# Designs tried in a protein design chat: VH-VL binders against Inositol oxygenase (Miox). Part 40

Target 1, 258 residues: Inositol oxygenase (Miox), of Mus musculus (Mouse) (q9qxn5)
Amino acid sequence: FRNYTSGPLLDRVFTTYKLMHTHQTVDFVSRKRIQYGSFSYKKMTIMEAVGMLDDLVDESDPDVDFPNSFHAFQTAEGIRKAHPDKDWFHLVGLLHDLGKIMALWGEPQWAVVGDTFPVGCRPQASVVFCDSTFQDNPDLQDPRYSTELGMYQPHCGLENVLMSWGHDEYLYQMMKFNKFSLPSEAFYMIRFHSFYPWHTGGDYRQLCSQQDLDMLPWVQEFNKFDLYTKCPDLPDVESLRPYYQGLIDKYCPGTLSW
Below, E stands for the ipSAE of ESMFold2; O stands for the ipSAE of OpenDDE; V2 stands for 0.75 times the mean of E and O plus 0.25 times the DockQ between their complexes.

## First folded at step 20 (VH-VL; framework fv_rocatinlimab)

Design d3 (from b1 with light chain S30Q; at its last look DockQ between E and O 0.88; V2 from the best seeds 0.87)
Fold by ESMFold2, look of step 20:
Structure d3 (fold): chain C 258 residues (1-258), chain A 123 residues (1-123), chain B 107 residues (1-107)
Amino acid sequence: as target 1 above (258 residues)
Amino acid sequence: QITLKESGPTLVKPKQTLTLTCTFSGFSLSTYGIGVSWIRQPPGKALEWLAVIFWDDDKLYSPSLKSRLTITKDTSKNQVVLTMTNMDPVDTATYYCARRSPGDYEGWYFDLWGQGTLVTVSS
Amino acid sequence: EIVLTQSPGTLSLSPGERATLSCRASESVQYKYLAWYQQKPGQAPRLLIYGASSRATGIPDRFSGSGSGTDFTLTISRLEPEDFAVYYCQQYGYSLTFGGGTKVEIK
């Protein structure tokens, strides 16, 4: 399980997940989808968004205390070395955390970063700090939302599940709004890459459709490189910019709506 | 009986500020999950959602009108107030206040509406 | 940004007939988050259907909704005199938009 028990940043990480598991409710998620669903907050390029993450350190990460902009290049380069013939997959690595810009717009980090989980049903055992962080979530006192399936039908498909709000869903919807010309596997990986209770913990399979089962290996492959970048060795970003600008020009060019 | 009623001016000049009040009874904005919206309908046209205020004072605005709108509440008076700046003849519409359906927290539909007030923007 | 196109614009029928009203979205409406309203002249809208197919409290079972994705339908199985009105659809996936309406009028 991803239940962190030690590390120099543990108090910050636990506090972030305690707030997340207290405040991420069906009502909260429903409001955030309407709040961000029109992508009218800012116009900027992908590289401008990457640059904005220079000022962001992910408070849900117990292992690192450096800006998230370097994580984007670390992930992308890890994928590039392992999959040199899939240039779109290199770009997924660069893009995957860009939804974290919401934290720079005044969103609290517990609504932006960290592992995701379904709202509207009982949290499963592999959810980080599951045993100690949900007691104040009002949904768990609601019989509609506190059973194993909660408000969902068996095998309804993850596309029909209300995930806790954060950078995964924001970025997925942003990519659809701006009509990125990436393959469907890229969109799926972005949407669910923080759903560790599912793709790593093996929980929530009762909500999955056959499509989700078919896509799971892609999410797991991406996860290898997301974990790879948790080390403190930082890339030479300036030397990498021309290559990734070329990929941006190919798949998601110009000024985009955020 | 649960009711909502809109009040405010029916005639506004261009560039003026419109202030509308929704007064309601039979429910409280302090109840978890409760939200009250403003929705308008120009003559002969579709309904258009404008803004909502929730029990916890959270607020959302239509993205296209956000810079012109302010929504506030006075829970003790059971009132929600909409202010819309820089009125233009195209803003002529019937303005409704409406309750977001209580108890269905994933839904954004409106189960109770006021009677509406026609606001005409002209000289 | 999702545009809801309702058809037909006007539906002329007699009491006792079946009415079928269409709402087509310009993009897929996620989660079947689609509602239907009835509006009579000089009155506020009245909620009929939410979640594409769930009837609101007090709505007779002659009203039914169906559909998903981009295509949604309101059916009135047997028109009563009080059912002659304008009907609007509304989606609430990632934004809130309303259709232009279908007028159901007496033939």
Scores: ipSAE 0.819, ipTM 0.916, lowest interface PAE 0.9, mean pLDDT 91
Fold by OpenDDE, look of step 20:
Structure d3 (fold): chain C 258 residues (1-258), chain A 123 residues (1-123), chain B 107 residues (1-107)
Amino acid sequence: as target 1 above (258 residues)
Amino acid sequence: QITLKESGPTLVKPKQTLTLTCTFSGFSLSTYGIGVSWIRQPPGKALEWLAVIFWDDDKLYSPSLKSRLTITKDTSKNQVVLTMTNMDPVDTATYYCARRSPGDYEGWYFDLWGQGTLVTVSS
Amino acid sequence: EIVLTQSPGTLSLSPGERATLSCRASESVQYKYLAWYQQKPGQAPRLLIYGASSRATGIPDRFSGSGSGTDFTLTISRLEPEDFAVYYCQQYGYSLTFGGGTKVEIK
């Protein structure tokens, strides 16, 4: 999985990342935070949101070309099997990509899907397509944002870092806004599961606090399921709905603000 | 010297549409990162952000008033226009146009303001 | 939305005294994205502080901002006659909202 050197979807993926790495700037991210920060686009339940994912194919995924709703259940079930004692973790599996609904509201995919990275500093080497996609990013022409640390202080903590806008950050903020009763580990998983340069590439450690490092293993654990559950064997979603609805009712019930 | 100035009707009837124009000088709305906002303040009350338009024609609106607001720009004239439909007496306020601080792309604070124009909604 | 509550509503002081104004957010404001404005009667607001603690250009050093999370403070170390006005805080972490204001009036 995550083959960025060959495959039938490579051109599409590259195009998406090129746009992302061109337009994801400090200014852009700042605007998106204001635009979505009131969560006034829609009121709906989690299960309704899951249903909406059926209309979305992630153009940044080089491995699969099927609706994201199936991936949500696949991920959740994988976690459920491996961690039967942590029902909140099962729910994280179901939730993690729900932020992709922004694409259905007209947001371009390069602002919704794909790997995330810190803006306001130089992209590090493990960022996918790093060598060929950042040439037109205006932030890299700004001395404030073009050094390793950029606008950040050493070990300032990821909570103080502006991440590229996408489904990760959106859903993280949405969860906070709606006061999900999930543990902090869940919030880290949601916010940083697409931050591959960090949890897989080993980069951006200069920005991390001890808390970030303590949470890193959780993000890595989640990534095992997010990455490897993308298979042609699709779960019986209808049979699974009652279980996951129970979890939703427990941790994030009712009609939520999106 | 940078200036912003609001212009438009000072009296509007209920259910009518308000159109305000912000004319500015000393900076350009073609400059990267520049944004011009409208902010209103009812008499004796707090400030309320309404809308913003950016150099790249991106627009954001207050969620509560989005359905009633339209913001546009004419870069060549250094003008930003706000329209607000279905005006009500509760919309009586001083309306300001303000510049988002330039160069700080994190920032959504306003470093320069027009003098404001009082708009009264009354029959 | 994040609601900013300013206190006190009115602060009566004499010139030369220290003024401490509070702005409390209903939720944590990330990245210290908070600004302070001064508004005198019949005038537009004037930017004082941004980023919670950064003084805007031309603002006297008697004005200072501090705080993080949900609690922010504007301090005027020694009030000048021209400092009697209404002060507003504004957050720009999640959407844009203003506080209700604190009136600093002469005792």
Scores: ipSAE 0.907, ipTM 0.953, lowest interface PAE 0.5, mean pLDDT 95
ESMFold2 (binder alone), look of step 20: mean pLDDT 89; pTM 0.909

Design d4 (from b1 with light chain S30H; at its last fold request DockQ between E and O 0.90; V2 from the best seeds 0.88)
Fold by OpenDDE, fold request of step 22:
Structure d4 (fold): chain C 258 residues (1-258), chain A 123 residues (1-123), chain B 107 residues (1-107)
Amino acid sequence: as target 1 above (258 residues)
Amino acid sequence: QITLKESGPTLVKPKQTLTLTCTFSGFSLSTYGIGVSWIRQPPGKALEWLAVIFWDDDKLYSPSLKSRLTITKDTSKNQVVLTMTNMDPVDTATYYCARRSPGDYEGWYFDLWGQGTLVTVSS
Amino acid sequence: EIVLTQSPGTLSLSPGERATLSCRASESVHYKYLAWYQQKPGQAPRLLIYGASSRATGIPDRFSGSGSGTDFTLTISRLEPEDFAVYYCQQYGYSLTFGGGTKVEIK
């Protein structure tokens, strides 16, 4: 999984990341923050949102070429099997990629999908294609944003770090806005599950607070399922809907603001 | 010297469309990170952000007024135009154009403002 | 959206006195995205503070901003005659909203 060196999808994946690493700047993220921060694009239920992902294939994913909605259920079922006592965690599996609906609203995929990274500082080595995709990023020509820490202070905490815009931050804020009754661990996993340089690469620790470190194991636990549940055997979504609808009703019911 | 100046009608009838023009000097909308916003203030009331347009022609609108607003730019003329449809007496306000935090790409504060133009909506 | 409540509505003080203005957000303002403006009658707002605590260019050091989360404060250490005006706070976290303003008037 996460093969970025070979495969039939490599060119597409690389292109997506090249665009991402070129255009994801402090300014860009700042604008997206305001654009989506009011959650005024659509009113819909979680299941409606899940349904929308039937029409989305993640162009940054080197491993799969099927709709993201299947991945959502695969992830959720993997978690359900491993952690039967934590139904909220099952739901996190279902929810984690719902922010990708932005792509269906016209947002380019490089602004929605893929690994996230801090903007406003120099990209660290574990960022995918780090050595070949940041050449045209205007922030790296700015002395404020081109050092290791950039505009950040040591151990300022990830909550104070401006992450590249994507489905992670969007959904995190959406969950907050709509007052999801999930535990803090769920919010953290949603917000940073795509921050691979951090939870897998071991980078950006100089930005982390103790809280970040305390939450890191949860993000890593989630990542096991996010990666290893991907398989050609697609779940019977219709048979699973009642169970997950029950969870939705419990933790994030009704028509929500997106 | 950097200046912004609003121009347009000062009286609009209900249901009509308001068109305001912001003419600025001392900076360019071709400069990276530059954005020009419209902000209004009803008499004796608080400020309300309406819209912004950026150097790359990206546009954002107030969610509550989005359906009524259109913002455009002419970089060569250093002008930004705001159109607001279906005006109502409640839209009576001083309308300002303002520059978004130059050089602070994280920021959404406004460092320079026009003098504002009072637009009265009345039959 | 985040609602900013400023208090007091009116602050009556004399020149030379310290002014403390409050801006409370209905929700936490992320990353200290808070600005303060001064507005005199018949004039456009003037930027005083950005990033909660950074003074804008040309702003006297008697103006200072502080706070985080939901509570922000503008302080004028010693009021000058020209400081009597209306002050607005503005947040720019995930939306753009302004407070209702605090009028600083001469006692």
Scores: ipSAE 0.930, ipTM 0.965, lowest interface PAE 0.5, mean pLDDT 96
Fold by ESMFold2, look of step 20:
Structure d4 (fold): chain C 258 residues (1-258), chain A 123 residues (1-123), chain B 107 residues (1-107)
Amino acid sequence: as target 1 above (258 residues)
Amino acid sequence: QITLKESGPTLVKPKQTLTLTCTFSGFSLSTYGIGVSWIRQPPGKALEWLAVIFWDDDKLYSPSLKSRLTITKDTSKNQVVLTMTNMDPVDTATYYCARRSPGDYEGWYFDLWGQGTLVTVSS
Amino acid sequence: EIVLTQSPGTLSLSPGERATLSCRASESVHYKYLAWYQQKPGQAPRLLIYGASSRATGIPDRFSGSGSGTDFTLTISRLEPEDFAVYYCQQYGYSLTFGGGTKVEIK
């Protein structure tokens, strides 16, 4: 999985990352935070949002080419099998990609999907396509943003880092806005699950606090199910719906602000 | 010298459309990161942000008012225009244009303001 | 959304006295996203402080800001006649909201 060297989807994936690495800047991310931070686009339930993903194929994903709605149930069921005692963790699997609904509202996929990275500092080597995609990003011309730490203090904590805008941060902030009753580990995993340069590549440790180091094993555990359940074997969603509706009713009930 | 100045009608009837123009000098909307906002203040009350337009023509609107607002620019004239439809007496306020924190791209504070124009909505 | 509550509503003081103005947020706000403005009667607001504690260009040293989380303070160490005005806080984390203001008036 995560083959960025060859494969039938590579052209689409590279194009998405080229646009992402060109246009994701401190200026861009700060605007997106204000644009989406009041959650005033739509009122709908979690299951309605999952249904909207039927129309979405993630163009940054090198491994699969089918609707993202099935990925939500695949990830959730993988976690349920391995961690039967943690019902909130099953729900994390269902929820984690729901921020991708922004692509259905007219956001370009390079601002919604794919690996995230910090803006406001120099991109690190494990960022996918790092050596070939950042040359047109204007932040790299700004001495405030082009050093290893850039605009950040050493070990300031990832909560204080301005990540490239996408479904991770959107969903994290939506969950806070709507007062989800999930554990703090659930919020953290969703917020940083696309930060592959950090949790898989080992980069950006100079920005991490001790709290981030303590949470890293949770993100890595989630990542196993996010990666290893991407297959063409599509779950029987209708038979699973009652179980996950029960979890929704427990942790994030009713009509939510998106 | 850097200045902003609001212009437009001072009295508007209910249901009419308000059009306000911000004319500025000493900076350009073609400069990377520059944004100009509209902010209003009802008499004796707090400030309320309405909309912003950026150098790259990106636009953001207050969520509660977005269906009534349109912001546009003419970079060659150094102008930003706000249109607000279906005016109501509760919209009586002083309307300001203001520059978003130039050079601080994470900032959304306003370092330079016009003098404001009072718009009264009355039948 | 985040509500900013300023207190007191009115602060009656004499020139030379110290003024302490409070801004309380309904939810935590990172200090880098907090600003203060001064507004005199009939005038536009003037930026005083951004990032909770950074003075804007041309703002005298008697103005200082502090705070984090939900509690922020503007201090005027010795009031001068030109400092009698209304003061507003503003947050700009994930939305743009202003406080209701504190009027500093001469008694």
Scores: ipSAE 0.846, ipTM 0.927, lowest interface PAE 0.8, mean pLDDT 92
ESMFold2 (binder alone), look of step 20: mean pLDDT 89; pTM 0.897
OpenDDE, look of step 20: ipSAE 0.915; ipTM 0.960
ESMFold2, look of step 21: ipSAE 0.824; ipTM 0.919
ESMFold2 (binder alone), look of step 21: mean pLDDT 89; pTM 0.914
OpenDDE, look of step 21: ipSAE 0.915; ipTM 0.958
ESMFold2, fold request of step 22: ipSAE 0.827, 0.822, 0.830; ipTM 0.920, 0.916, 0.922
ESMFold2 (binder alone), fold request of step 22: mean pLDDT 89, 89, 89; pTM 0.913, 0.903, 0.914
OpenDDE, fold request of step 22: ipSAE 0.915, 0.919; ipTM 0.959, 0.960

Design d5 (from b1 with light chain E27Q; at its last look DockQ between E and O 0.85; V2 from the best seeds 0.86)
Fold by OpenDDE, look of step 20:
Structure d5 (fold): chain C 258 residues (1-258), chain A 123 residues (1-123), chain B 107 residues (1-107)
Amino acid sequence: as target 1 above (258 residues)
Amino acid sequence: QITLKESGPTLVKPKQTLTLTCTFSGFSLSTYGIGVSWIRQPPGKALEWLAVIFWDDDKLYSPSLKSRLTITKDTSKNQVVLTMTNMDPVDTATYYCARRSPGDYEGWYFDLWGQGTLVTVSS
Amino acid sequence: EIVLTQSPGTLSLSPGERATLSCRASQSVSYKYLAWYQQKPGQAPRLLIYGASSRATGIPDRFSGSGSGTDFTLTISRLEPEDFAVYYCQQYGYSLTFGGGTKVEIK
C-alpha cells in the first residue's frame, strides 16, 4: 500500500499532491478554517454522512478506487476485531474519513484528501513528493514560513500547529464543535491519521509536546487499520448498521452540524 | 495614508436590495493576502461580520446571511461592492468596510476601517 | 456559532484606575485567535489587540490582552480620559463573531 513509485493511478495522485503542495498555505488554511468553522453547510446524522461517501472516490489513494464508505466500515471492523473492548475505537474507524464530504460540496480534492502536513514552516523530507511539488508554494518565499520551525516555537504542541486543510482537520473541528463524547485519543486519531510525515516518517518532532508524543502510539495503532483494511472483500454494510448506529447514538447522537 | 470610505443609499425600502461601495486608497486588492470585509452595526448594538473578498477573488459570507449577500471587487478602481437583498427594518445599521490586517495571513482581524455609512430600512 | 460574552456590560471607573474587561467564548478558541477593538461614539472601531495579546501599531502600552481557551481579558492599566469608550472582543477561530461589548464610562 501507499505505492507512489508505480501503478495506474500514479499520475492522478501526483497531480493531486502537486496542487496540494502548491496551494496549501497559511493564508489558504486560515480561510478554510473560517469558511468551514461555523459548520453551517448541512444538518445531518453520522449515518447520513456515511451514506454520502458512497459517491466519493479518493483521488490521492494510489491503492484503491472504490467508494470511501466501504473503507469506513472496513476500518471500523478491523478495529473491532483487534480491539473488542474499545467500542469508541470502532466508531473512530467509521468516522475517520467523513470529512471528505467537503469534496461533495465542491471543494477540490487537493484541499480534502491526501497526506497532511504543517503549514507555516518548511516541509520536511518525509512529506510525499516533497522534492518535486513545493516549488510554487508562496509560503516558501516568505522568511517567516520557510525555516524548519517557521512561525512556530520549539515543542509548541501540535494543537498550536496549523495543519494543511483537509478531511482530518475539518472533522476534528466538527467533532469539537458538536461536542462528541469521545476520548482525547479519538480526537488525535481523527486529526492526525493522515499526518504520515509525523507518525510514520518520524518528522516534525521539534513541534511536538509531550502530550503529542504520548498520543503518537494511538495514531500509529489506528494507521494499521486504515492502511491494511483496504481490500476487495467488502463488508455487508446493512448487517453492520445496527451496531454502529448504537455507537453513534452513544458518542455522537442526533442531527449534527456540518 | 490609507483610507476606506463607504458609499451608497442611506435609505432603503423593505424588500429592496442594498448596494454599497467601498472605495479605498493606500493599498491594492491585487496584493497577496489582502482582503476587504463588510461589517455592520445596528444602532447601539454589537458588530456583525457580513462578507469578505480577497485579492484572488475568493469570497466568504456570514453563514446566516449568505443567501442574501454578494460581494465583488474592481481592483482597478480600488472598489469593493456589497449587495444585500430583501432588506428589512432589522437590517438598519451602520455598514463598515474594513481591511483584514495585511501580512498576517493567519489572522482575521481588521486594522483599518471606513467611517461607516448608516443605512436605514423604512417604508 | 461561537458566542462571545463580555462582562461587565458597563464598567464605571475614574481616570487613573485599572480597567479589567472579560470576554468569554462558548467554545475554546484555538491559537488565541482573539482581537479587541475600541469604539468611541460616532466612530468606527479601532483595533487594539490581536492574537489575544499583541498590541496593534500605535496602541499605548497601558492596553494589554491576555487569556486563552475560553477566557480572555483586556486590561487598561491606568485609564486616560480618552479611554472611555465601548470595547469589543472578536474571535476568528470559528468563523468571525464579536462580543456584545463593554462600555467603560466615567464614574
Scores: ipSAE 0.905, ipTM 0.953, lowest interface PAE 0.5, mean pLDDT 95
Fold by ESMFold2, look of step 20:
Structure d5 (fold): chain C 258 residues (1-258), chain A 123 residues (1-123), chain B 107 residues (1-107)
Amino acid sequence: as target 1 above (258 residues)
Amino acid sequence: QITLKESGPTLVKPKQTLTLTCTFSGFSLSTYGIGVSWIRQPPGKALEWLAVIFWDDDKLYSPSLKSRLTITKDTSKNQVVLTMTNMDPVDTATYYCARRSPGDYEGWYFDLWGQGTLVTVSS
Amino acid sequence: EIVLTQSPGTLSLSPGERATLSCRASQSVSYKYLAWYQQKPGQAPRLLIYGASSRATGIPDRFSGSGSGTDFTLTISRLEPEDFAVYYCQQYGYSLTFGGGTKVEIK
């Protein structure tokens, strides 16, 4: 999984990351923060949002080429089998990619999907395609944003870092806006699950606080299910719906603001 | 030496469309990171952000008012235009154009403001 | 939405005194993205502070800002005659909202 050197999807994946690494800047992220921060695009339930992902194939994914709605149930069921007593964690699996609905509202996928990275400081080596995709990013010409720490203080904490804009941060903020009653670990995993340069690549430790160190094992545990449940043998969604509707009713009921 | 100035009608009837022009000098909307906003202040009340247009022609609108607002620019004339439809007496306010600070790309604060123009909406 | 509540509504002081103005947010303001403005009658707002604590260009060092999370403060260490005005806070975390203002007036 995560083959960025060969495969039938590689050209699409590289193009998505080239656009992302060119256009995700401090200025861009600051605009998206305001554009989406009031959650005024749509009122709908969680299951309605999951259904919308039937129309989305993630163009940054090198491993699979099928609708993302099935991935939500695959991830959730993988977690349920491994952690049967943590029902909130099953729900994290269902929820984690719902921020991708922005792509169905006209956002280009490079602003929605894929690995995230901090804007406002120099990209580190484990960022996918790092050596060949950042040359046209204007922040690298700005001395405020082009050093190892850039605009940040050492160990300021990832909560104080401006991540590239995408489904992670959108969904995290949506969950806060709608007052989901999930544990803090759930919010943290959602917020940083696409930050592969950090949780898998070991980069960006200079920005991490003790809280980030304490939460890293949760993000890494979630990543096992996010990555390794991608399979063309699709789950029987209708048989699973009553269970997950029960979790939705418990933690994030009703019509929500998106 | 950097200035912004609002122009347009000072009296508008209910249900009419308001058009305001911001003319500025000393900076260009073609410069990376530059944005010009419209912000209003009803008499004796707090400021309310309305809309912004950026150097790359990207536009953002206040969520509660976006169905009534249109912002455009003419970079060669150093002008930004706000159109607001279906005016109501509650829209009576001083309307300002303001520059989003160019020195901090992460920030949404306004370092230069026009003098403002009072627009009264009454029958 | 995030509501900014400024207190007191009016602060009556003499020149030379220290003014302390409070801005409280209904929920945490991300990244310390909070600004302060001064507005005199018939004039546009003037930016004083951004990022909770950074002074804007040309602002005297008697103005200082502090705070994080939900609680922010503007301090004027020694009031000058030109400082009697209305002061507004503004947050820019994930939305743009302004406080209702604090009027600083001569006692």
Scores: ipSAE 0.834, ipTM 0.921, lowest interface PAE 0.9, mean pLDDT 92
ESMFold2 (binder alone), look of step 20: mean pLDDT 89; pTM 0.898

